VH-VL binders against NAD kinase (nadK). Designs and how they scored, part 115

Target 1, 268 residues: NAD kinase (nadK), of Syntrophomonas wolfei subsp. wolfei (q0aze0)
Amino acid sequence: MKIILVNNRFKENTEKKAQEIAGQLSALNVEVIIDNGLDEPYAGTVDFIMVLGGDGTMLRAARRYGQRAIPVLGVNMGTVGFLSNIEINELAEYLPLILREEYSLEARMMLEVAVFQQQSLLTRVFCLNELLLRSNSPRMLSFALEISGQKLEPYRGDGLIVSTTTGSTAYSLSAGGPIADPQLDAFIVTPVASHIINKRPLVVSPEREISLHLLEEREAIIGIDGQIKMDFGAENRVLIKRAPHPLLMVNLKAKPFFTSIDRSLQRQ

## First folded at step 9 (VH-VL)

Design N17 (from L6 with heavy chain Y32F; framework fv_ixekizumab)
Fold by ESMFold2-Fast, scan of step 9:
Structure N17 (fold): chain C 268 residues (1-268), chain A 122 residues (1-122), chain B 112 residues (1-112)
Amino acid sequence: as target 1 above (268 residues)
Amino acid sequence: QVQLVQSGAEVKKPGSSVKVSCKASGGTFSSFAIHWVRQAPGQGLEWMGVIIPILGTADYNQRFKGRVTITADESTSTAYMELSSLRSEDTAVYYCARGHTWKTSHGYFDYWGQGTLVTVSS
Amino acid sequence: DIVMTQTPLSLSVTPGQPASISCRSSQSLLHSIGFNYLHWYLQKPGQSPQLLIYLGSNRASGVPDRFSGSGSGTDFTLKISRVEAEDVGVYYCMQALQTPLTFGQGTKLEIK
């Protein structure tokens, strides 16, 4: 059995904790690979992934490994996040269940993002939360949105978010998008500071294809899960589809989504 | 309480196909593997294959590959086993069973359906 | 395919006496993490099989203490310390180390 421990080496004490957990797992004859984000993703076969940290570390794990159909467990190291299932001080109690594979799985849809220059594919990435198209200057963007070949009236504003349901509580929420049950599969399309008063968030079938391109030359970027940044110009287009495989998230204990988000919103 | 309920008995002619259903209730359908096992009258248990509903992938015993198809419909929490080109030797009780794990292997079968008798005769 | 062989194929016991069933695999079922992917099932007359023992030696929920599993690698044993009338049926071992999953031939336990 091989387990990847995904951690953020720039977070205080997470590297030391990862080494400690690796030692405990090795004592149980589990082979451990530590992924701190600096190297290429581990290319070999892996049975399980433990993410040690917050939601940001989980997003990185999902991009690197989410398409391989490997169970991923979020282990919170500090404050409770939306993507963690257990706390670090609970790990010893749940470890026997992990090793015996006595846990349930939750499928979370992911986005497949393909960026083109004219007809040429420049890059293909996967993400758990969202793609953000935004202006990288004080000037607003003018851009076209197509949904399954249907061309909408032009958008004018700071940008657009195309989100999974998991991402509904991230950037999409801040831009006025709905809170979605993460068990549903859908794209949520949320305008960012639109100057066109009738542009509202859209909830779209995950079987549709979404494409974006600029209608005039502007300094723009696309962002992936708030962690990857790419330049985007008038000769570029991006195609967004449902990824072939969902992220397989491990549930060892009940973590009620709706009461968690309700508590978070009441604190505002 | 987890329960697997299978469709009723079938009588089929040689050369035809049969499709048996297995509806899950009282648990998380998509996060576990659903296996199919058959038992000819007075004989032992024979593993036919498995479906991983969460991934939509199936694996089959090579003895049945090409004749058996296992599918799942997550919206109805139902797994299906279809066996084609039926022979008299396919007369058996067909069981669905839940593996404790999402994987095609390792699983122990913590819940079983009641069984579906398929009789292949003229 | 991994071949599973059970002995004996039939067993007749007086109520209250012990029973022992052996299961052998054609290759080791011991995984590198220390688990044996061998499980035991009981099929009572006219019923679906039910889980008795999983991962070689762990008793399933609701299974009485008189049932125990032991063994590692290629040799496994299911023991019943005191056979009761309700234990009548066919016992099967199953390997789950790799697909195809394979069962032993079954051991029929009868009361004398």
Scores: ipSAE 0.601, ipTM 0.813, lowest interface PAE 2.2, mean pLDDT 90

Design N18 (from L6 with heavy chain Y32H; framework fv_ixekizumab)
Fold by ESMFold2-Fast, scan of step 9:
Structure N18 (fold): chain C 268 residues (1-268), chain A 122 residues (1-122), chain B 112 residues (1-112)
Amino acid sequence: as target 1 above (268 residues)
Amino acid sequence: QVQLVQSGAEVKKPGSSVKVSCKASGGTFSSHAIHWVRQAPGQGLEWMGVIIPILGTADYNQRFKGRVTITADESTSTAYMELSSLRSEDTAVYYCARGHTWKTSHGYFDYWGQGTLVTVSS
Amino acid sequence: DIVMTQTPLSLSVTPGQPASISCRSSQSLLHSIGFNYLHWYLQKPGQSPQLLIYLGSNRASGVPDRFSGSGSGTDFTLKISRVEAEDVGVYYCMQALQTPLTFGQGTKLEIK
């Protein structure tokens, strides 16, 4: 059995804890590959991915490995989050179930984001939460949104978020988007500080293709899961589709989504 | 709580096809692989193939190459096994079984359907 | 394909006496992490097979403690310490190390 152990190298003591856990797993004849984000993703065959950290570390793991159909377990290291399933102090108790493959899986949709310059593909990335289009200057953006060939009236404002249902509780929520059941597959399209009255969030089929481009020359960026930033100008177009494979998340214990998010929203 | 319920017995002519259903209730349908196993009268168990509903992918015993197709409909929590070009030696009870894991191998079958008798006769 | 061989193919046991069934694989079923991917099933007359033992030696939920599994690699044994009337049926071992999954030919247990 081969496990990738994903950690956040910049959080104090996480590298040391990752090495300790790797040693414990090796003593059980489990081969461990440590991914601290510095190198290219491991290219070989693996059986399981264990993410040590908060939601940010899980988002990185999802971008690197989410399309490979490998079970991914989030192990919380003390940061409150939605994407972890067990706490680090519970790992020893659950490890036998992991090794015997006695756990439930939950499929979480991902986005495929393709950025073009005219007809040329510049980059293609995958993400778990959202793509953000945002102004990089004090000036508002004017941009076009197209859904499966249907051209909507122009948007004017600070930007737009295209989110998965998993991402509904991330930046889309802060921008006024709805809370979505993560078991539902849908795109959530949420305007950021729209200047047009009654420009509401849209919930659309995950089979649709969403296209964005600027209608005026502006300084803008696109953001991926709040971690990757790219310059975006009037010469660029972005195409967003459902990724070919969902992220396979491991559930070792029940995590009631609705009561968890409701309680979280009562605290500011 | 977990139960696999299969479609009823069928009598088919040689050269025809049969499609057997297996509806899962209780538990999480997508978290498990669904395997198909047959048993000819007075014979032992023979593995036919498996579907991984969460990925939509299937794997087959090469002995049935080109004749068996296994599919799943997650919206109804139902797996299907279709066997074509039927011959008298395909007369058997066909079982669906749930692997404890979502993978094609390693799984032990923690729940079994009641079986579907398919009789192939002229 | 991995070939699974069971012995004996049939046995008759007086109630209360022990029974032992052997299963041999054509290659090792022991994975590097320490698990043997061998499972045992019982098919009672007119019923679907049911899980008895998984991963070589673990008793399935609801299975009486008179059933036990042992062995590693290529040689496995299912033991019933004190056979009861409800234990009648055909016992199958199955390897799940790799596809195609393969079963032994079955061992029929009868009461004398």
Scores: ipSAE 0.459, ipTM 0.784, lowest interface PAE 3.7, mean pLDDT 90

Design N19 (from L6 with heavy chain A33T; framework fv_ixekizumab)
Fold by ESMFold2-Fast, scan of step 9:
Structure N19 (fold): chain C 268 residues (1-268), chain A 122 residues (1-122), chain B 112 residues (1-112)
Amino acid sequence: as target 1 above (268 residues)
Amino acid sequence: QVQLVQSGAEVKKPGSSVKVSCKASGGTFSSYTIHWVRQAPGQGLEWMGVIIPILGTADYNQRFKGRVTITADESTSTAYMELSSLRSEDTAVYYCARGHTWKTSHGYFDYWGQGTLVTVSS
Amino acid sequence: DIVMTQTPLSLSVTPGQPASISCRSSQSLLHSIGFNYLHWYLQKPGQSPQLLIYLGSNRASGVPDRFSGSGSGTDFTLKISRVEAEDVGVYYCMQALQTPLTFGQGTKLEIK
């Protein structure tokens, strides 16, 4: 059995804890690969991915490994979030269940984002939360949104978010989007500071294709899960689809989504 | 509690097809695999194949040579096994069983359906 | 395919006496993580099979402690320390190391 341990080298004691856990797993005849974000993703086959950290670390793991159809467990090390399932001090208790494969899985849809310049593919990335198109200057964007070949009236504003249901509690929420059950598959399309009164968030089938391009040359960026940023100009087009594979998240204990989000909103 | 409930007995003619259902209740359908195992009268157990509902992926025992198709409907927590080009030697009790793991291999069958008798007779 | 061979194919046991069933695989079922992917099932007359032992030696939920599994690699044994009338049926071993999953021929246990 081979396990990837994903950690964030910039968080307190995470590297030391990752080494400690790797030693414990090796004693149980488990091969361990540590991914602290510095190197390219591990290219070999693995049986399980354990993410040590908060939601940001899970987003990085999902981007790097989410398309491999391998179980991913979020282990919280301090910051409460939506993507971790157990606490670090619970790991020893649950480790035998992990090794015997006695856990349930939850599928979370991901986005496939393809950025083009004219007809040329510049990059293809996958993400768990969202793509954000936003202005990178004081000037408003003018842009076109097309959903499965249907051209909407032009948008004018600061940008647009195309989110998964998992991402409904991230940037989309801040921009006025709905809170969605993460067990549903859907795109949530949320305008950012639109100057058009009737531009509302849209909830659309995950089978649809969404495309975006600028109608005027502006300084804009594409953001992926708040972690990757790319310049975006009028010569560029982005195409967003449901990714081929969902992220397979491990459930070792019940984590009630709606009571968790309700409590989080009360504390804001 | 976890239960697997199968469709009722069927009598089929040679050359026809049969589709047996297996409805899971009381557990997380998507996190497990559903295997199909048959038993001819007085014979042992024979593995036919498996479906991973969360991935929509199936794997088959090649001796059924493209005659078997296993599918799942996650919205109803139901797995199906369809066997085509039936022969008299396909007369058997067909069982669905839950593999404890999401993988096609490694799993032990912690719950079994009650079995469906399929009789192929002309 | 991995071939599973059970011995004996049938046995008759006096109530209260022990019983032992052997299962041999054509290749090692021991995975690098230390597990043997060998499971034991019991099919009582007129019933569906039920899980007895998983991963070589672990008793399934509700299985009496008189049942035990042992062995590693290619040789496995199921033991019943004190056979009871309710133990009548056919016992099967199954390898789950790789697909296709394969069963032994079955061992029929009867009471004398």
Scores: ipSAE 0.287, ipTM 0.709, lowest interface PAE 4.7, mean pLDDT 89

Design N2 (from L6 with heavy chain G27F; framework fv_ixekizumab)
Fold by ESMFold2-Fast, scan of step 9:
Structure N2 (fold): chain C 268 residues (1-268), chain A 122 residues (1-122), chain B 112 residues (1-112)
Amino acid sequence: as target 1 above (268 residues)
Amino acid sequence: QVQLVQSGAEVKKPGSSVKVSCKASGFTFSSYAIHWVRQAPGQGLEWMGVIIPILGTADYNQRFKGRVTITADESTSTAYMELSSLRSEDTAVYYCARGHTWKTSHGYFDYWGQGTLVTVSS
Amino acid sequence: DIVMTQTPLSLSVTPGQPASISCRSSQSLLHSIGFNYLHWYLQKPGQSPQLLIYLGSNRASGVPDRFSGSGSGTDFTLKISRVEAEDVGVYYCMQALQTPLTFGQGTKLEIK
């Protein structure tokens, strides 16, 4: 059995905790690979992934490993989040269940983001929350949105978010998008500070293809899960579609989504 | 609370096909693998294959050589086993069972359907 | 394919007496992390099979403590310390180390 431990070396004490857990697992004849985000993703066969940290660390793990159909467990290190299932002080108690594979899985859809320059593919990335298109200057963007080949009227504003249902509580929420049950599969298209009064968030089938390009030369960027940033100009096009595989999230204990989001909104 | 309910008995002629359903309730259908096991009259248990709904993939016992197809409809929480080119020796009770794990192997079957008798006769 | 062999194929037991069923695999079922992927099922007359023992020695929920599983690698035993009338049926071992999953031929337990 081989397990990847995903942690953030820049977060104080996370690296030390990862080494302690790796030692405990090695004593049980489990091979451990530590991924602190600095090196290339581990390319070998892996049975399980433990993410030690908050939602940000889980987003990184999902981008690196989410398409491989490997169970991923979020272990909270103290910060309240939506993507962790157990607390670090519960890990020892749940470890036997993990080793016996006595857990359920929840599928979370992911986005496939392909960025082109003219007809050449520049990059292909996957993400769990969202793609953000935004201006990188004080100037408003003018851009085209196409959904499954249907050309919408041009958008004018600060940008656009294309989100999964998991991402509905992240940047999309801040921009006025709806809260979505993460067990539903859908894209949420949320305008950012649109100049056009009647532009509303759209909820569309996950089988749709979404295309974006600038109508005028502007300084813009695309952001992936709030962690990756790429320049985006008038010569670029981005194509967004459902990723081939969902992220397989491990459930060892019940965590009610609606009660959790309700409490989060009360705290503002 | 957890239940697997199978479709009713079938009588089929040699050369035809049969499709047996297994409706799951009381658990998250996509989190588990659904296995199919048959039992000929007075004989032992024989594993036919498994569907992994969360991946949309199936694995089969090669003994059935392209005659068996196992599918799942997540919207109705129902697994199906279709067996084609039926022969008299395919007369058996066909069971669906839930593996405790989503994987094709390692699983122990904690819940079983009631069984569906398929009789193949002329 | 892994071949599973059960002995005996049938046994008759007086109520209150012990019973023992053996299961042998053609290759080791012991995984490197220490688990044996060997499970035991009971099929009572006219009923679906039910889980008794999983991972070699763990008793399934609701199974009386008079049932126990033991063994490792290629040799496994299911024991019933005091047989009761409700224990009548056919007992099967199953290996789940690799596909195809394979069952033993079954052991029929009858009351004398």
Scores: ipSAE 0.539, ipTM 0.793, lowest interface PAE 2.6, mean pLDDT 90

Design N20 (from L6 with heavy chain A33G; framework fv_ixekizumab)
Fold by ESMFold2-Fast, scan of step 9:
Structure N20 (fold): chain C 268 residues (1-268), chain A 122 residues (1-122), chain B 112 residues (1-112)
Amino acid sequence: as target 1 above (268 residues)
Amino acid sequence: QVQLVQSGAEVKKPGSSVKVSCKASGGTFSSYGIHWVRQAPGQGLEWMGVIIPILGTADYNQRFKGRVTITADESTSTAYMELSSLRSEDTAVYYCARGHTWKTSHGYFDYWGQGTLVTVSS
Amino acid sequence: DIVMTQTPLSLSVTPGQPASISCRSSQSLLHSIGFNYLHWYLQKPGQSPQLLIYLGSNRASGVPDRFSGSGSGTDFTLKISRVEAEDVGVYYCMQALQTPLTFGQGTKLEIK
């Protein structure tokens, strides 16, 4: 059995805890690969991925490994979040269940993002939360949104978010998007500070293709899960689809999504 | 608590096909293997195959030579086993059973359906 | 295919006496992480099979402690310390190391 431990490269305590856990697993004849985020993703076959950290670490793990149909467990290291299932101080209690494969899985849709320059593909990335198109200057953008061949009236504003249902509680929520059940597959399209009155968030079938391009020369950025940034200009086009495989998240204990989000919103 | 409820008994003619259903309630349906095991009258247990609904993957005992198809409908938490080109030797009780794991192997069957008798006769 | 062989095929026991059933596999069921992928089931007359022992020696939920499993590799034993009338039925071992999953022939336990 081979397990990847994903940790936050900037937190010394997390690195030390990863080494400690690796030692425990090795003592049980489990081969461990540590992913600090500095190197390329591990290319070999693995049986399980354990993410030590907060939601940001899980988002990185999802981009690196989410398309490989491998169970991914989020282990919270003291940061409040929505993507972890157990706390670090519970790991020893759940480890026998992990090794015996006594857990359920939840499928979470992901986005496939393809960025083009004219007709040439520049890059293809996957993400768990969202793609953000935003201005990189004080000037607002003018851009076109097309949904499965249907051209909408032009948008004017600071940008647009195309989100998964998992991402509905991230940037999309801050921009006025709906809260969605993560068990549903859908795109949520949320305008950012639209100058055009009454541009509303859209909930779109995951079978649709979404494309975006600028209508005039502006400096803009495409953001992926708030972690990757790419320049985006009038020569560029982005195409967004449902990714071929969902992220398979491990459920070792019940996590009541609706009561958790309700409590979080009341504290704000 | 998990419960597996199967469709009722069937009487089929040789050469026809049968499709047996297995509806799961309680717990999580999609992430566990749903296995199919048959038992001819007075005989032992024979593993037919498994479906892992969350992965959309199935694995079959090659003894059934492409005659068996196992599918799942996650929206209704129901697994199906279809056996075609029926012979008198296919007369058996067909069970669905949940493996404890999302893998096609390793599983121990912690919950079993009540069984469906399929009789193949002219 | 891994072949599973049970002995005896039939066993008659006086109530309160112990019973022992053997299961042999044609190849080792011991995985490198230390688990034996060997499970035991009981089928009572007219009922579906039910899980008794998993991973060689772990008792399933609700199974009385008079049932125990032991062994490793290719040789496994199911023991009942004091047989009760409720224990009548056919006992099956199953290997789950690899597909196709395979069962032993079954051991019928009867009361004298």
Scores: ipSAE 0.593, ipTM 0.819, lowest interface PAE 2.3, mean pLDDT 90

Design N21 (from L6 with heavy chain A33V; framework fv_ixekizumab)
Fold by ESMFold2-Fast, scan of step 9:
Structure N21 (fold): chain C 268 residues (1-268), chain A 122 residues (1-122), chain B 112 residues (1-112)
Amino acid sequence: as target 1 above (268 residues)
Amino acid sequence: QVQLVQSGAEVKKPGSSVKVSCKASGGTFSSYVIHWVRQAPGQGLEWMGVIIPILGTADYNQRFKGRVTITADESTSTAYMELSSLRSEDTAVYYCARGHTWKTSHGYFDYWGQGTLVTVSS
Amino acid sequence: DIVMTQTPLSLSVTPGQPASISCRSSQSLLHSIGFNYLHWYLQKPGQSPQLLIYLGSNRASGVPDRFSGSGSGTDFTLKISRVEAEDVGVYYCMQALQTPLTFGQGTKLEIK
């Protein structure tokens, strides 16, 4: 059995814990690959991915490995978040179930983001939470949103978020989007500081294709999961659709989504 | 408590096809795999294949490849096994069974359907 | 394909006496992580098979403690310490190390 341990090298507690866990797994004849984010993703065949850290580390793991149909377990290091299933102090308790493959899987949709310049594909990336289009200056953007070829009235504001249902509790929530049941597959389209008061978030079928481009000369950026930034200008177009494969998240422990989000919102 | 309920007995002519259903209840259908196993009268158990509903992918015993198709409908929590070009030697009880793991291999069958008798005769 | 061979093919036992069934695989079922992917099932007359023992030696939920599994690699044994009337049926071992999954021929247990 081969397991990837994903951690953040620059967080000393997670790096030390990853090394400790790797030693424990090796003693059980499990081959361990450590991914600390500095190198290219491991290209070989693996049986399981264990993510040690908060939601940010899980988002990175989903971008690197989410399209490979490999089970991914989020192990929280004690920070507030929604993408972990168990806490680090519970790992020893659940490890025998992991090794015996006694767990269920939950499919989480991902976005496929393709950025073009004219007819040329510049890059293609996958993400679990969202794509953000935002101005890189105090000036508002004017941009076109198309949904399955249907052209909406131009948007004017600071930007737009296209989110998965998993991402509904991330940046989309902060921008006024709805909280979505992660068992549903949908795109959530949330305006960022729209100049038109009545522009509402949209919830659309995940079979739709979403296209964005600027209508005037402005400098903007595209953000992916809050971790990757790319320049975006009037000569660019982005296409967003459902990724070919969902992220396969491991369920070892029931996590009550609605009571967790309700409690979090009441405290903030 | 997980339960697998299969469709009723069928009598088919040689050369026809049969489609047996297996409806799961009591657990999350898409979280597990469904195997199909057959047993000819008075004979032992023979593995036919498996479907991973969450991925929409299936794996088959090579002796049935080209004749067997295993599918799943997550909305109704139902797996299907279709066997075509039926022969008299396909007369058997067909069982669905849940694998405890998401993988096509390694799993033990913790829940079994009641079985569906398929009789192939002229 | 991995071939599974059971012995004996039939066994007749007086109630209260022990019974032993052997299962041999054509290649090792011991995975590098230390598990034997061998499982035992019981099919009572007129019923579906039911899980008895998994991963070589673990008793399934609801299975009486008179049943035990042992062995590693290529040689496995299912033991019943004191046979009762309800233990009548056909016992099958199954390897799950690799596809196609394969069963032994079955061992029929009868009461004298």
Scores: ipSAE 0.081, ipTM 0.647, lowest interface PAE 6.1, mean pLDDT 88

Design N22 (from L6 with heavy chain I52T; framework fv_ixekizumab)
Fold by ESMFold2-Fast, scan of step 9:
Structure N22 (fold): chain C 268 residues (1-268), chain A 122 residues (1-122), chain B 112 residues (1-112)
Amino acid sequence: as target 1 above (268 residues)
Amino acid sequence: QVQLVQSGAEVKKPGSSVKVSCKASGGTFSSYAIHWVRQAPGQGLEWMGVITPILGTADYNQRFKGRVTITADESTSTAYMELSSLRSEDTAVYYCARGHTWKTSHGYFDYWGQGTLVTVSS
Amino acid sequence: DIVMTQTPLSLSVTPGQPASISCRSSQSLLHSIGFNYLHWYLQKPGQSPQLLIYLGSNRASGVPDRFSGSGSGTDFTLKISRVEAEDVGVYYCMQALQTPLTFGQGTKLEIK
């Protein structure tokens, strides 16, 4: 059995904690690979991924490993979040269940984002929450949105978010998008500060392909999960579709989504 | 709490096909692998194959090469096993069973369906 | 394919007496993490099989403590310390180390 242990390189003492856990797992004949985000993702067969950190660390793990159909467990290190299932002080209790594979899995859709320059593919990335197209200057964008070959009327505003259902509580929520059950597969398309009064968020089938391009030369960027930034100009096009594989999230204990989001919204 | 309910008995002619259903209730259908096991009259258990609904992937016993297809419909929490080109020796009780894990291997079968008798006769 | 061999194929036991069933695999079922992917099932007459023992030695929920599993690698044993009338049926071992999953031939336990 081989486990990847993902930690947050920017948090103090997390590398030491990761080494301690790796030592405990090695004593049980588990091979451990530590991923602090600095090197290329580990290649080869892997049985399980344990993410030590908050939602940001989980988003990075999902981008690196989410397409490999490997169970991923979020272990919270003390920061509140939506993507962790257990707390670090519970790990010892649940470790025997992890090793015996006595846990349930939840599939979370991911986005595949392909960015082109003219006809050439510049990059392909995967993400768990969203792609954000936004202006990088005070000037509003004018851009085209096409959904499965259907060209919508031009958008004018600060940008657009294309989100998974898991991402419905992230940036899309802040921009006025709906809260979605993460068990559902759907794209949520949410305008950012649209100057067109009746541009509403759209909820569309995950089988649809979404494309975006600028109608005027502007300074714009593509943001992915709030962590990756790419420049985006009029000669660029982005194609968004459902990723081939969902992220397989481990459930060791029940975590009620609706009461959690309700409590979060009441705190403000 | 968790229950697997299979479709009713079938009588088929040689050369035809049969499709048996297995509806799961309670628990999380997509989180587990669903295995199919058959038992000919008076004989032992034979593993036919498995579907992992969460991935949509299936694995089969090569003995049934090209004749068996296992599918799942997550919206109805139902797994299906279709066996084609039926022969008299395919007469058996067909069981679905839930593995404790999503993986195609390693699983122990914590819940079993009630079985579906398929009789193949001319 | 991993071949599973059970002995005996049948046994008759007086109520209250012990019973022992052996299961042998053609290759080791011991995974590097220390678990044996060997499981035991009981099929009572006219019923679906039910889980008795998983991962070599762990009793399934609701299974009486008179049932125990032991062994490692290629040789496994299911023991019943005091056989009761409700224990009548066919016992099967199954390897789950790799596909195809394979069962032993079954051991029929009868009461004298």
Scores: ipSAE 0.307, ipTM 0.704, lowest interface PAE 4.3, mean pLDDT 89

